# Designs tried in a protein design chat: VH-VL binders against p08169r482to628. Part 2

Target 1, 147 residues: p08169r482to628
Amino acid sequence: LLCGVSDGKQRFDLSALARHSELEQNWEAVDGSQREAEKKHFFINICHRVLQTGQARGCPEDAAVCAVDKNGSKNLGRFISSPTREKGNIQLSYSDGDECGGGQKIITNITLMCKPGDLESAPVLTTSRADGCFYEFEWRTAAACVL

## First folded at step 10 (VH-VL)

Design f1
Fold by ESMFold2, fold request of step 14:
Structure f1 (fold): chain C 147 residues (1-147), chain A 120 residues (1-120), chain B 107 residues (1-107)
Amino acid sequence: as target 1 above (147 residues)
Amino acid sequence: QVQLVQSGAEVKKPGASVKVSCKAFGYTFTDYYLHWVRQAPGQGLEWVGWINPNSGGTYYAQKFKGRVTMTRDTSISTAYMELSRLRSDDTAVYYCAREPWYSYGFFDYWGQGTMVTVSS
Amino acid sequence: DIQMTQSPSSVSASVGDRVTIACRASQSIRSYLNWYQQRPGKAPQLLIYAASSLQSGVPSRFSGSGSGTDFTLTINSLQPEDFATYYCQQSYRIPYTFGGGTKLEIK
């Protein structure tokens, strides 16, 4: 698997966003539309499983995105596909997450958009499908800019 | 007021099983993980595992895997820990303790402890 | 698993003394370090969470400091009720682990 994509003359590399070390932390997002007792906390890594530390300590081992709420931790998808180029942006699709009904498994897409000069931004939850089987994040970051 | 009230002391023979209960009062039972921690006489604290009362999901420390089962009954706000194939070195006080489901992993309230004695 | 080492194992001190108890983790646990007091015959009680945050109702003579691997509990003016055993505990990774304890006795 690759942590980048090339679509001809343009090359992209997301490696700066990957977290590998216990001295680093997962990227985080929160669904703030819910009350505190019903909030979901999301732990996200790029091209790598989430680190099972801190608030993500209960996350499944192979999750690349993990949701934590009062019901426990869920695998929202694994890193088993390389990033792709999508309509001028970069998409990372994490699949084969936990079961979510009807034989389906959770999928999470992250759309990364070039924002020159900003490596300190965070992913933002944009879609949480009612059946619990699909999540989408958007992320404006310098890491998504052409090399 | 928040309280965790445990079942009374038990005396068991080697090879038997014990089931300790922990009844919660004064808070929303499903907002907290319920942990079990034991303390052998004159010794320190040892984490046994947790149960999420909402989902019933559990995690057991490796030392106890295969011998411990944690369950709960949310209708009476009660958690249980069952330890099987008891040995003399399982003699300890067994505590239940709660942890907020999203926290720095601290135990803010503890049960009074249940002494389990394993002897022939 | 993360190993937690407390020192000293025991200490003798007088009322009014300042006592420092150390806790070391085998790897970084950031600030996921909690301190408990256990009086004889009683269950442990939370004193400090997240390395340095004082639990509600705990006297201000208790303080916690540190991050990463090295942590300290300090009692600035011992009172008679402070003679107890103290435990540190990490929650950075599962399984949770405790230090071996520090028994604080009256001199």
Scores: ipSAE 0.660, ipTM 0.871, lowest interface PAE 1.4, mean pLDDT 92
Fold by OpenDDE, fold request of step 14:
Structure f1 (fold): chain C 147 residues (1-147), chain A 120 residues (1-120), chain B 107 residues (1-107)
Amino acid sequence: as target 1 above (147 residues)
Amino acid sequence: QVQLVQSGAEVKKPGASVKVSCKAFGYTFTDYYLHWVRQAPGQGLEWVGWINPNSGGTYYAQKFKGRVTMTRDTSISTAYMELSRLRSDDTAVYYCAREPWYSYGFFDYWGQGTMVTVSS
Amino acid sequence: DIQMTQSPSSVSASVGDRVTIACRASQSIRSYLNWYQQRPGKAPQLLIYAASSLQSGVPSRFSGSGSGTDFTLTINSLQPEDFATYYCQQSYRIPYTFGGGTKLEIK
C-alpha cells in the first residue's frame, strides 16, 4: 500500500500526517452534535493504525480510525486501500471496520483538500450516518498539495 | 456517597474458579468503567482488566486472558470478576475500582477488597 | 509493557517533615500518571491524577509534578495519618501498570 498518490506528473505524499511513534499523538476530531458528557471522540491516523495510547488506549489494534464514547471504542475502518485522487482532492477510504448490522462493516472516508502551509489542523467530521456504518471527514492540509 | 462494596473472602483449591462481586452505590453505574486490580500478600498492585458496564465490553490484561471473565448486572449495579483454573499465585486481595470514562485513567473509588486464598 | 519504577522503596520521616517520592516510567506517558495512598489493611485511595491534579478531599499538603518519564509526589508537613505506602500508576497504555510502591514509615 502507498501513502500517496500520483496523477500524471503530479505527486501527493500524505506521509507527513502519519503517526508512527507512540511519542506522537493521533489526530483527533469530536462530534459536536452531542452533549459534552456524551460526545463521541474520533482518533485518526494516516496510512497507519491508530496509536493505542492516551485516550485511544482502548482502541482496536488494527483500526486506522477509532471512535471512543461512553460505550467504549469502535473500529471505524482499517488502512487496506491506497489513497486516490478524486475531483482534485485526495480520497482515503478506510474499510473493514466493526460490524454495524446486517453483515455490514463500518467504512470511513477522508477527503483531504490542499491547504498550503497548514500541517497542524485536524480533520473535521462531516457525516455520521444514522445506521452507524459510514463516516466522512474533511481535512484541509498541506499534505494534500502537489509536491 | 459513592461506595463500592465487594463480596466476602474466598478459599479455593487449585484448579477451581472464584467469582467476586462488586456492587456500586451513590452514582450511575453505567457512567463509569469498573476495573479489577489485585494485590498479593505483601506485594504491589497488579491490573487485571476492565469492564464497561454500559456496553458490557471488556479488556483483559494479557496475563489473564483465557482465565478471567468480567460481567455486570446493570439492574443491581453489580460487577463480577470470575477467575478460573486457580493456582497458588492467584492468592491476593482483589479490588474493584471506578474510572471515569475518557479520563486520565485514574481510580477515584475502590472497593474494600476481597481476599482470595488458593491452597491445596 | 510500561515499567514504573519508584524510589525510594522505603523512607523514614517525622511528623512535620517534607517528603518527596519519585516515579519513573520506562517510556513517556505524558501526564497519564496517578498517585495512590494505601494504609495498612485498607484499599488504595486516589491522591493525584493527571500527574498534578489534586483529587477532591485530599489535603493540599499533597502535590504532584512531572511529565513524560519522571514524576514526583511531594508531601509537605507530614501528618500522622500520612504514614502509608504510596503507588504511582500509568494509564497511558494498556496494560495499566503500577510502581513497586514506597513505604513511608515513622522515624
Scores: ipSAE 0.910, ipTM 0.952, lowest interface PAE 0.4, mean pLDDT 96
Fold by OpenDDE, fold request of step 14:
Structure f1 (fold): chain C 147 residues (1-147), chain A 120 residues (1-120), chain B 107 residues (1-107)
Amino acid sequence: as target 1 above (147 residues)
Amino acid sequence: QVQLVQSGAEVKKPGASVKVSCKAFGYTFTDYYLHWVRQAPGQGLEWVGWINPNSGGTYYAQKFKGRVTMTRDTSISTAYMELSRLRSDDTAVYYCAREPWYSYGFFDYWGQGTMVTVSS
Amino acid sequence: DIQMTQSPSSVSASVGDRVTIACRASQSIRSYLNWYQQRPGKAPQLLIYAASSLQSGVPSRFSGSGSGTDFTLTINSLQPEDFATYYCQQSYRIPYTFGGGTKLEIK
């Protein structure tokens, strides 16, 4: 698997967003749409499993995206496919998460959009499907800019 | 007031099983994690695992996987820890302890402890 | 697993003394460090959480400091009821682990 994508002469590298060491911290997505009683925390790693440290200490070992709430931790998808270029952005899809009913497994899509000079902003949760089987995040980051 | 009340002392033989209970008072049982921590006589503290009383989800220390089972009965705000295939080195005081979810992982309230003695 | 090392293992002091207990983690645990007091024959009681936050109801003479790998519990003016065993505990990674304890005895 690659942590980048090539589109013709354009090359993209997402490795700057990857957290490999437990001395680092996972990315925590921003979600302002939920009540405190229903609040979920989303931890994301790029091209790597979520680090099982801090508030993500209970996350599944193979989760690249993990949700934490009062019910515990859930695997929202694994890094098992390389990023692709779609509509000028970088698309990363994490699949094979926990079972969510009907024989389905949770899938998480992350759309990375170029924001020059910014490697510190957090991803934003944009879609949480009612059935709990699908999540979307948007991430404006310099890592999504052409090299 | 918050209080965790555990079952009484147990004496077991090697190979047997023991089930300790922990009843919660003074708070919403399902809003907090319950941990189990043991302490051998004259020794330090050892983490066994946790249960989420709301979902029933558990997380066990590797050392105890396959021998420990944590359950709960929400109707009576009671958590249980069962340890099987007991050995002499399982002799210890077993504590249940409360942890707020999404916290720094501290135990703000403890049960009084249950002495489990394993001897032939 | 993260190993927690306390020092000293025991310390003798008098009422009114200032006492410091050290706790070291084998790797960085950021601020995921808690302190407990255990009196003889009793269950542990939370003193400090998140390295430096004082638990409600705990006397202000107790304080915690540190981050990363090195932490300290300080008792500014010992009271008779403070003679007990103290434990540090990390919750940065599973499994949770405790220090070996520090027994505070009366001189």
Scores: ipSAE 0.908, ipTM 0.951, lowest interface PAE 0.4, mean pLDDT 96
Fold by ESMFold2, look of step 11:
Structure f1 (fold): chain C 147 residues (1-147), chain A 120 residues (1-120), chain B 107 residues (1-107)
Amino acid sequence: as target 1 above (147 residues)
Amino acid sequence: QVQLVQSGAEVKKPGASVKVSCKAFGYTFTDYYLHWVRQAPGQGLEWVGWINPNSGGTYYAQKFKGRVTMTRDTSISTAYMELSRLRSDDTAVYYCAREPWYSYGFFDYWGQGTMVTVSS
Amino acid sequence: DIQMTQSPSSVSASVGDRVTIACRASQSIRSYLNWYQQRPGKAPQLLIYAASSLQSGVPSRFSGSGSGTDFTLTINSLQPEDFATYYCQQSYRIPYTFGGGTKLEIK
């Protein structure tokens, strides 16, 4: 699997966002809940499974995105497909997450948008479908800019 | 006042099974993982595994997989650990302990312990 | 699995002494290190969590420090009730693992 995409003329590489070593940390997001007992914490990696450390220690081994709440940890999708170009942005689709009913498995899409010079950005949860089967994040980052 | 109360001591033969209970008082049972930790006589502490009482999800240390089963009954705020195919080196005090579901992974309250003795 | 090495295995000390117990992890655990006290015949009790945070009701003579791989529990002015066995525990990765213990004895 590739951690980038090429459309013939332009090349993109997301590898700078990948977290591999025990000295690094997963990317994080939270839902908008103000009540701690109802908060859902998200641990995200790019082109790699989440690091099963710290607050993500209970995450499933193969999750590329993991949600942690009082029910435990869930696999929100695995890195089993390369990034694609989507409407001028880069999309990373993580699939084969945990089962969420009717034989379906959770899918998470991350839409990455070029933001030159932004080293402090973080992914933001934009969609959490009511059936629990689909999640979407947006991420403005210099790593998504053309090479 | 938080309290974890465990079932009484057990004496078993090798090859048998034992089931230890841990009843929780004074807190919301489903806000905490329940862990089991054992201590052989004169020895240190060894983690056995956990159960999330809300979902029923479990994780077992590799050395116990296939021999341990953790369950709970949320209607009576009680967790259970069953260890099968007992052998003499399973002789230990078995503790239940709680961990807040989102924490630095500490055990802030422990049960009093249940002595399990395995002898031929 | 993360191995936790605790030293010394035992300490002989007097009331009023300052005692330091070391705990070393086989890889970085950041601040995911907890300390417990176990009196003879009793369950362990939490003293310190997150390397340095004092649990409610624990006397201020207990303190913890360190991050990464090297951690220390300090008892500043030893009291008679402090003669017990002390364990460190990492929670950075599962399975959780404990140090081998440090038995603190009366001289």
Scores: ipSAE 0.756, ipTM 0.900, lowest interface PAE 1.1, mean pLDDT 92
Fold by ESMFold2, fold request of step 14:
Structure f1 (fold): chain C 147 residues (1-147), chain A 120 residues (1-120), chain B 107 residues (1-107)
Amino acid sequence: as target 1 above (147 residues)
Amino acid sequence: QVQLVQSGAEVKKPGASVKVSCKAFGYTFTDYYLHWVRQAPGQGLEWVGWINPNSGGTYYAQKFKGRVTMTRDTSISTAYMELSRLRSDDTAVYYCAREPWYSYGFFDYWGQGTMVTVSS
Amino acid sequence: DIQMTQSPSSVSASVGDRVTIACRASQSIRSYLNWYQQRPGKAPQLLIYAASSLQSGVPSRFSGSGSGTDFTLTINSLQPEDFATYYCQQSYRIPYTFGGGTKLEIK
């Protein structure tokens, strides 16, 4: 699997966003009410499984995105397909997450958008489908800019 | 008024199984992971595993995998640990302990302990 | 697995003494370190969580410090009721692991 994409004329490499060691931390997003008991915490890695440390310590081993809430930890998708070029942006689709009913497995899409000079901004949750089977994040980052 | 109350002491022969219960009082049972920790006489503490009372999901320390089963009954706020194929070095006090579901992984309340003696 | 090493294994001290107990992790656990007191014949009780946060109802003479791999539990002005065994525990990675314990004996 590739952690980048080329469209023949332009090259893109997302590797700067990948987290590999216990000295690093997963990317994190939070969605929920003001009450702590109802919050859902998302731990995200790029082209790599989530690091199973700290608040993500209970995450499934192969998850590339993991949700943690009162019911435990869920695999929201695995890194099993390479990023693609989508209408001027880069899309990373993590699939084969945990079962979510009706024989479906959770899928998470991350849309990465070029933002020159910004390698530190975190992803933002934009969609959490009511059936719990689909999640979307948007991510403005220099890593999504042409090399 | 948070309390975890465990079942009474057990004496077993090698090769048998034991099932210890832990009943929760004074809090929302499903807001906390339920852990089991054991302590052989005169020895330190050893983590056995955990159960999430909401999902029933479990994690067992490798040493116990294949011999331990953790379950719960949310209708009576009770967790169980069953250890099979007992041997003399399983003789220990077995504690249940709770951990808030999103925390620094601490055990803020413990059961009183259940002594399990495996003789031979 | 993350190994937790406590020292000393035992200590004798007098009422009023300041006692320090060390705990070292085999890799960084950041601040995912908790301390427990176990009196003879009783279950452990939480003293300190997240390296330095004092649990509700614990006397202020107890304190914790450290991060990464090296942690300490300090008892200022030791009292007779502090006779117990003390354990550190990491929760940074599963499985959770405990230090070997420090038995505090009153001289």
Scores: ipSAE 0.696, ipTM 0.885, lowest interface PAE 1.3, mean pLDDT 92

Design f1
Fold by OpenDDE, fold request of step 14:
Structure f1 (fold): chain C 147 residues (1-147), chain A 120 residues (1-120), chain B 107 residues (1-107)
Amino acid sequence: as target 1 above (147 residues)
Amino acid sequence: QVQLVQSGAEVKKPGASVKVSCKAFGYTFTDYYLHWVRQAPGQGLEWVGWINPNSGGTYYAQKFKGRVTMTRDTSISTAYMELSRLRSDDTAVYYCAREPWYSYGFFDYWGQGTMVTVSS
Amino acid sequence: DIQMTQSPSSVSASVGDRVTIACRASQSIRSYLNWYQQRPGKAPQLLIYAASSLQSGVPSRFSGSGSGTDFTLTINSLQPEDFATYYCQQSYRIPYTFGGGTKLEIK
């Protein structure tokens, strides 16, 4: 698997967003549509599993995206596919998450859009399907800019 | 007032099983994680695992996997810890302890402890 | 697993003294460090959480400091009821682990 994508002469490298050391911190997003006591927290890593530390300590070992709420932790997808280029952006799809009904596994899509000079902002949850089987994040980051 | 009340002392033979209960009072049982921590006589504290009373999800320390089972009955705000295939080194006081979810992982309230003695 | 090392294992002091107990983690645990007091025959009680936050109802003579790998519990002006065993505990990573304890005895 690659942590980047090539589209013709254009190359993209997402490695700067990857967290490998337990001294680092996962990327975090919060579903702001819920009350504080009911808020769901999302921990995201790029091209790597979520670090099982801090508030993500209970996250599944193989999860690249993890959700934490009152019900516990869920695997929202694994890094088992390389990123692709779609509509001028970079698409990262994490699949094979926890079972969400009918034999279906949770999938999380992350759309990375170029934002020059910004490697510090976190992804934003844009879609949470009612059946709990699909999540989508939008991430504006310099890592999504052409090299 | 928040209170965790555990079942009474147990005396078991090696190879037997023990099931300790922990009843919660004074708070919403399903809003907090419940941990089990044990302490051998004259020794320190050892984490056994936790249960999410809301979902029933559990996490056990590797040392106890395969021998420990944590359950709960939400209708009576009670958690249970069952330890099987008991051996002498399982002799300890077993505590249940409450942890607020999405916290720094502290135990703000503890049960009074249940002494489990394993002796031939 | 993260190993927690307390020092000293025991300390003798007098009422009114200032006592400091150290806790070291084998790796950085940021501020995920809690302190407990355990009196003989009793369950542990939370003193400090998140390295430096005083638990409600705990006397202000107790304080916690530190971050990363090195932490300290300080008891100012010891009272008779403070003679007990103290434990640090990390929750940065599963499994949760405790220090070996520090027994505070009266001189």
Scores: ipSAE 0.910, ipTM 0.952, lowest interface PAE 0.4, mean pLDDT 96
Fold by OpenDDE, look of step 10:
Structure f1 (fold): chain C 147 residues (1-147), chain A 120 residues (1-120), chain B 107 residues (1-107)
Amino acid sequence: as target 1 above (147 residues)
Amino acid sequence: QVQLVQSGAEVKKPGASVKVSCKAFGYTFTDYYLHWVRQAPGQGLEWVGWINPNSGGTYYAQKFKGRVTMTRDTSISTAYMELSRLRSDDTAVYYCAREPWYSYGFFDYWGQGTMVTVSS
Amino acid sequence: DIQMTQSPSSVSASVGDRVTIACRASQSIRSYLNWYQQRPGKAPQLLIYAASSLQSGVPSRFSGSGSGTDFTLTINSLQPEDFATYYCQQSYRIPYTFGGGTKLEIK
C-alpha cells in the first residue's frame, strides 16, 4: 500500500500525517454533537494503525480509525486501501472495521483537502450514520497539497 | 460515599477455581471501569484486567488470558472475577478498583481486598 | 510491557522530613503516571494522578512531578501517618504496570 497518490504529474505524500512511533500521538477528533458524558472520541492514524497509547490504549490492534466512548473502543476501519484522488481532493477509505449488524463491517472515509502550511489541524467528523456502520471525516491539511 | 465491598477470603486447592465479587456503592456502576489488581504476600501490585460494566467488555493481561473471566451484574452493581486452574503462585490479595472512563487510568477507589490462598 | 522502576526500594525518615521517591519508566509514558499509598493491611489509596494532579482529600504536602520517563513523588514535612509503601503506576499502555514499591519507614 502507498502512503500517497499520483494523479498525472501531480504527486501527493501523506507520510507527514503518519504516526509510526508509539512515542508519537494519534490524531484526535471529538463528536461535538453529543453531550459531554456521551461524547465519542476518535483516534486516527494515516497509513498506519492507531497507536495503542494514552486514551487510545484500549483500541484494537489493527484499527487505523478507533472510536472510544463509555461503552469501550471500536475498530472503525483498517488501512487496507491506498489513497485515491477524487474531485480535486484525496480520499482515504478504511474498511473491515468491527461488525455493525447484518454482517456489515464499519467503514470510515476521510477526505483530505489541501490547506497550505497547516500540518497541525485535526480531522473533523462530518458524518456518523445512525446504524453505526459508516463514518466520514474532513481534514484540511498541507499534506493534501501537491508536491 | 463511594465504596467497593468485596467478598470474603477464600482457600482453594491447586487446580480449583475461585470467584471473587465486588459490589459498588455510592455511584453509577456503569459509568466507571472496574479493574482487578492482585498482590502476593509481601510483594507489589499486579494488574489483572478490567471490565466495562456498561457493555460487559473485558480486557485481560496476557498472563491471565484463558484463566480469568470478569463479569458483572448491573442489577446489583456487582462485578466478579473468576480465576481457574489455580496454582500456588495465585495466592494473593485481590482488589477491585474503579477507573473513570477516558481518564489517565488511575484507580480512585479500591475494594478492601480478598485474600485467596492456594495450597495443597 | 512497560517496566516501572522505583528508587529507593526503602527509605528511613523522621517526622518533619522531606522525602523524595523516584519512578522511572522503560519508555516514555507522557503524563500517564499515578501514585498510590498503601498502609499495612490496607488497600492502596490514590495520591497523585496524571503525574502531578493531587487527588481530592489528599494533603497538600504530597506532590508529583515529571513527564516522559522520570517521575518524582515528594512528601514535604512527613507526618506519622505517611509511613507506608508507595507505588507508581503507568496507564499509558496495556498492560497497566506498577513500580516495585518504596517502603517509607520511621527512623
Scores: ipSAE 0.908, ipTM 0.952, lowest interface PAE 0.4, mean pLDDT 96
Fold by ESMFold2, look of step 10:
Structure f1 (fold): chain C 147 residues (1-147), chain A 120 residues (1-120), chain B 107 residues (1-107)
Amino acid sequence: as target 1 above (147 residues)
Amino acid sequence: QVQLVQSGAEVKKPGASVKVSCKAFGYTFTDYYLHWVRQAPGQGLEWVGWINPNSGGTYYAQKFKGRVTMTRDTSISTAYMELSRLRSDDTAVYYCAREPWYSYGFFDYWGQGTMVTVSS
Amino acid sequence: DIQMTQSPSSVSASVGDRVTIACRASQSIRSYLNWYQQRPGKAPQLLIYAASSLQSGVPSRFSGSGSGTDFTLTINSLQPEDFATYYCQQSYRIPYTFGGGTKLEIK
């Protein structure tokens, strides 16, 4: 699998967002719409499974996105497909997550958008489908800019 | 006010099973993971695993997988640890301890311990 | 697994002394380090969490410091009730692991 996409002479590489070592941390997002005690915390990696450290220590070992709440941790999708170019943006689709009812498995899409000069931004949760089977994040980052 | 009360001491023969209980008082049982930690006589502390009382989900240290089962009954705020195929080196005090579900992984309250002795 | 090494394994001290106990992790655990006190025949009790945060009801003569791999528990002005065994514990990765303990004895 590739951690980039090429479209004509434009090339993109998301590897700067990947977290591999014990000195690095997963990317994080929080669903702040709920009470503090019932908040859902998201741990996200790019082109790699989440690091099972710190607050993500209980995450499933193969998750590329993991959600943690009072009921435990869930696999929200695995890195089993390369990024694609979609509607002028870069999309990572993490699939084959935990079961979420009716034989369905959780899918998470991350839409990455070029934001020159900013590698410090974090992904933002934009969709949390009521059936618990689909999550979407948007991420404005310099890593999504053309090489 | 917060208290974890464990079942009494057990004496077992090799090959048997033991089930230890841990009853919670004075707090919301489902806000905390329940962990089991053991201590052989004169030795240090060894983590066995946890249970999430909400979901019933468990995580066992690799050394105990296949021999340990952790369960709970939320209607009586009680967690259980069952250890099977006992051998003499399972002789230890077994503690339950609680951890807030989103924390730096500390055990703020412990049960009094349950001595399990495995002897011929 | 992350190995936790405590030193010394035992220390003799008098009431009023200052005692320092070290704990070293085999890899970085950032600040996911907790300290417990255990009196003979009793369950452990939490003293310090997150390397340096003092648990409610614990006297201020206890303090913790460090991050990464090297951590210290300090007891200032030792009291009679402080003679016990002390354990560090990491929670950065599963399985949770404990140091081997430091027994603080009356001189």
Scores: ipSAE 0.714, ipTM 0.890, lowest interface PAE 1.2, mean pLDDT 92

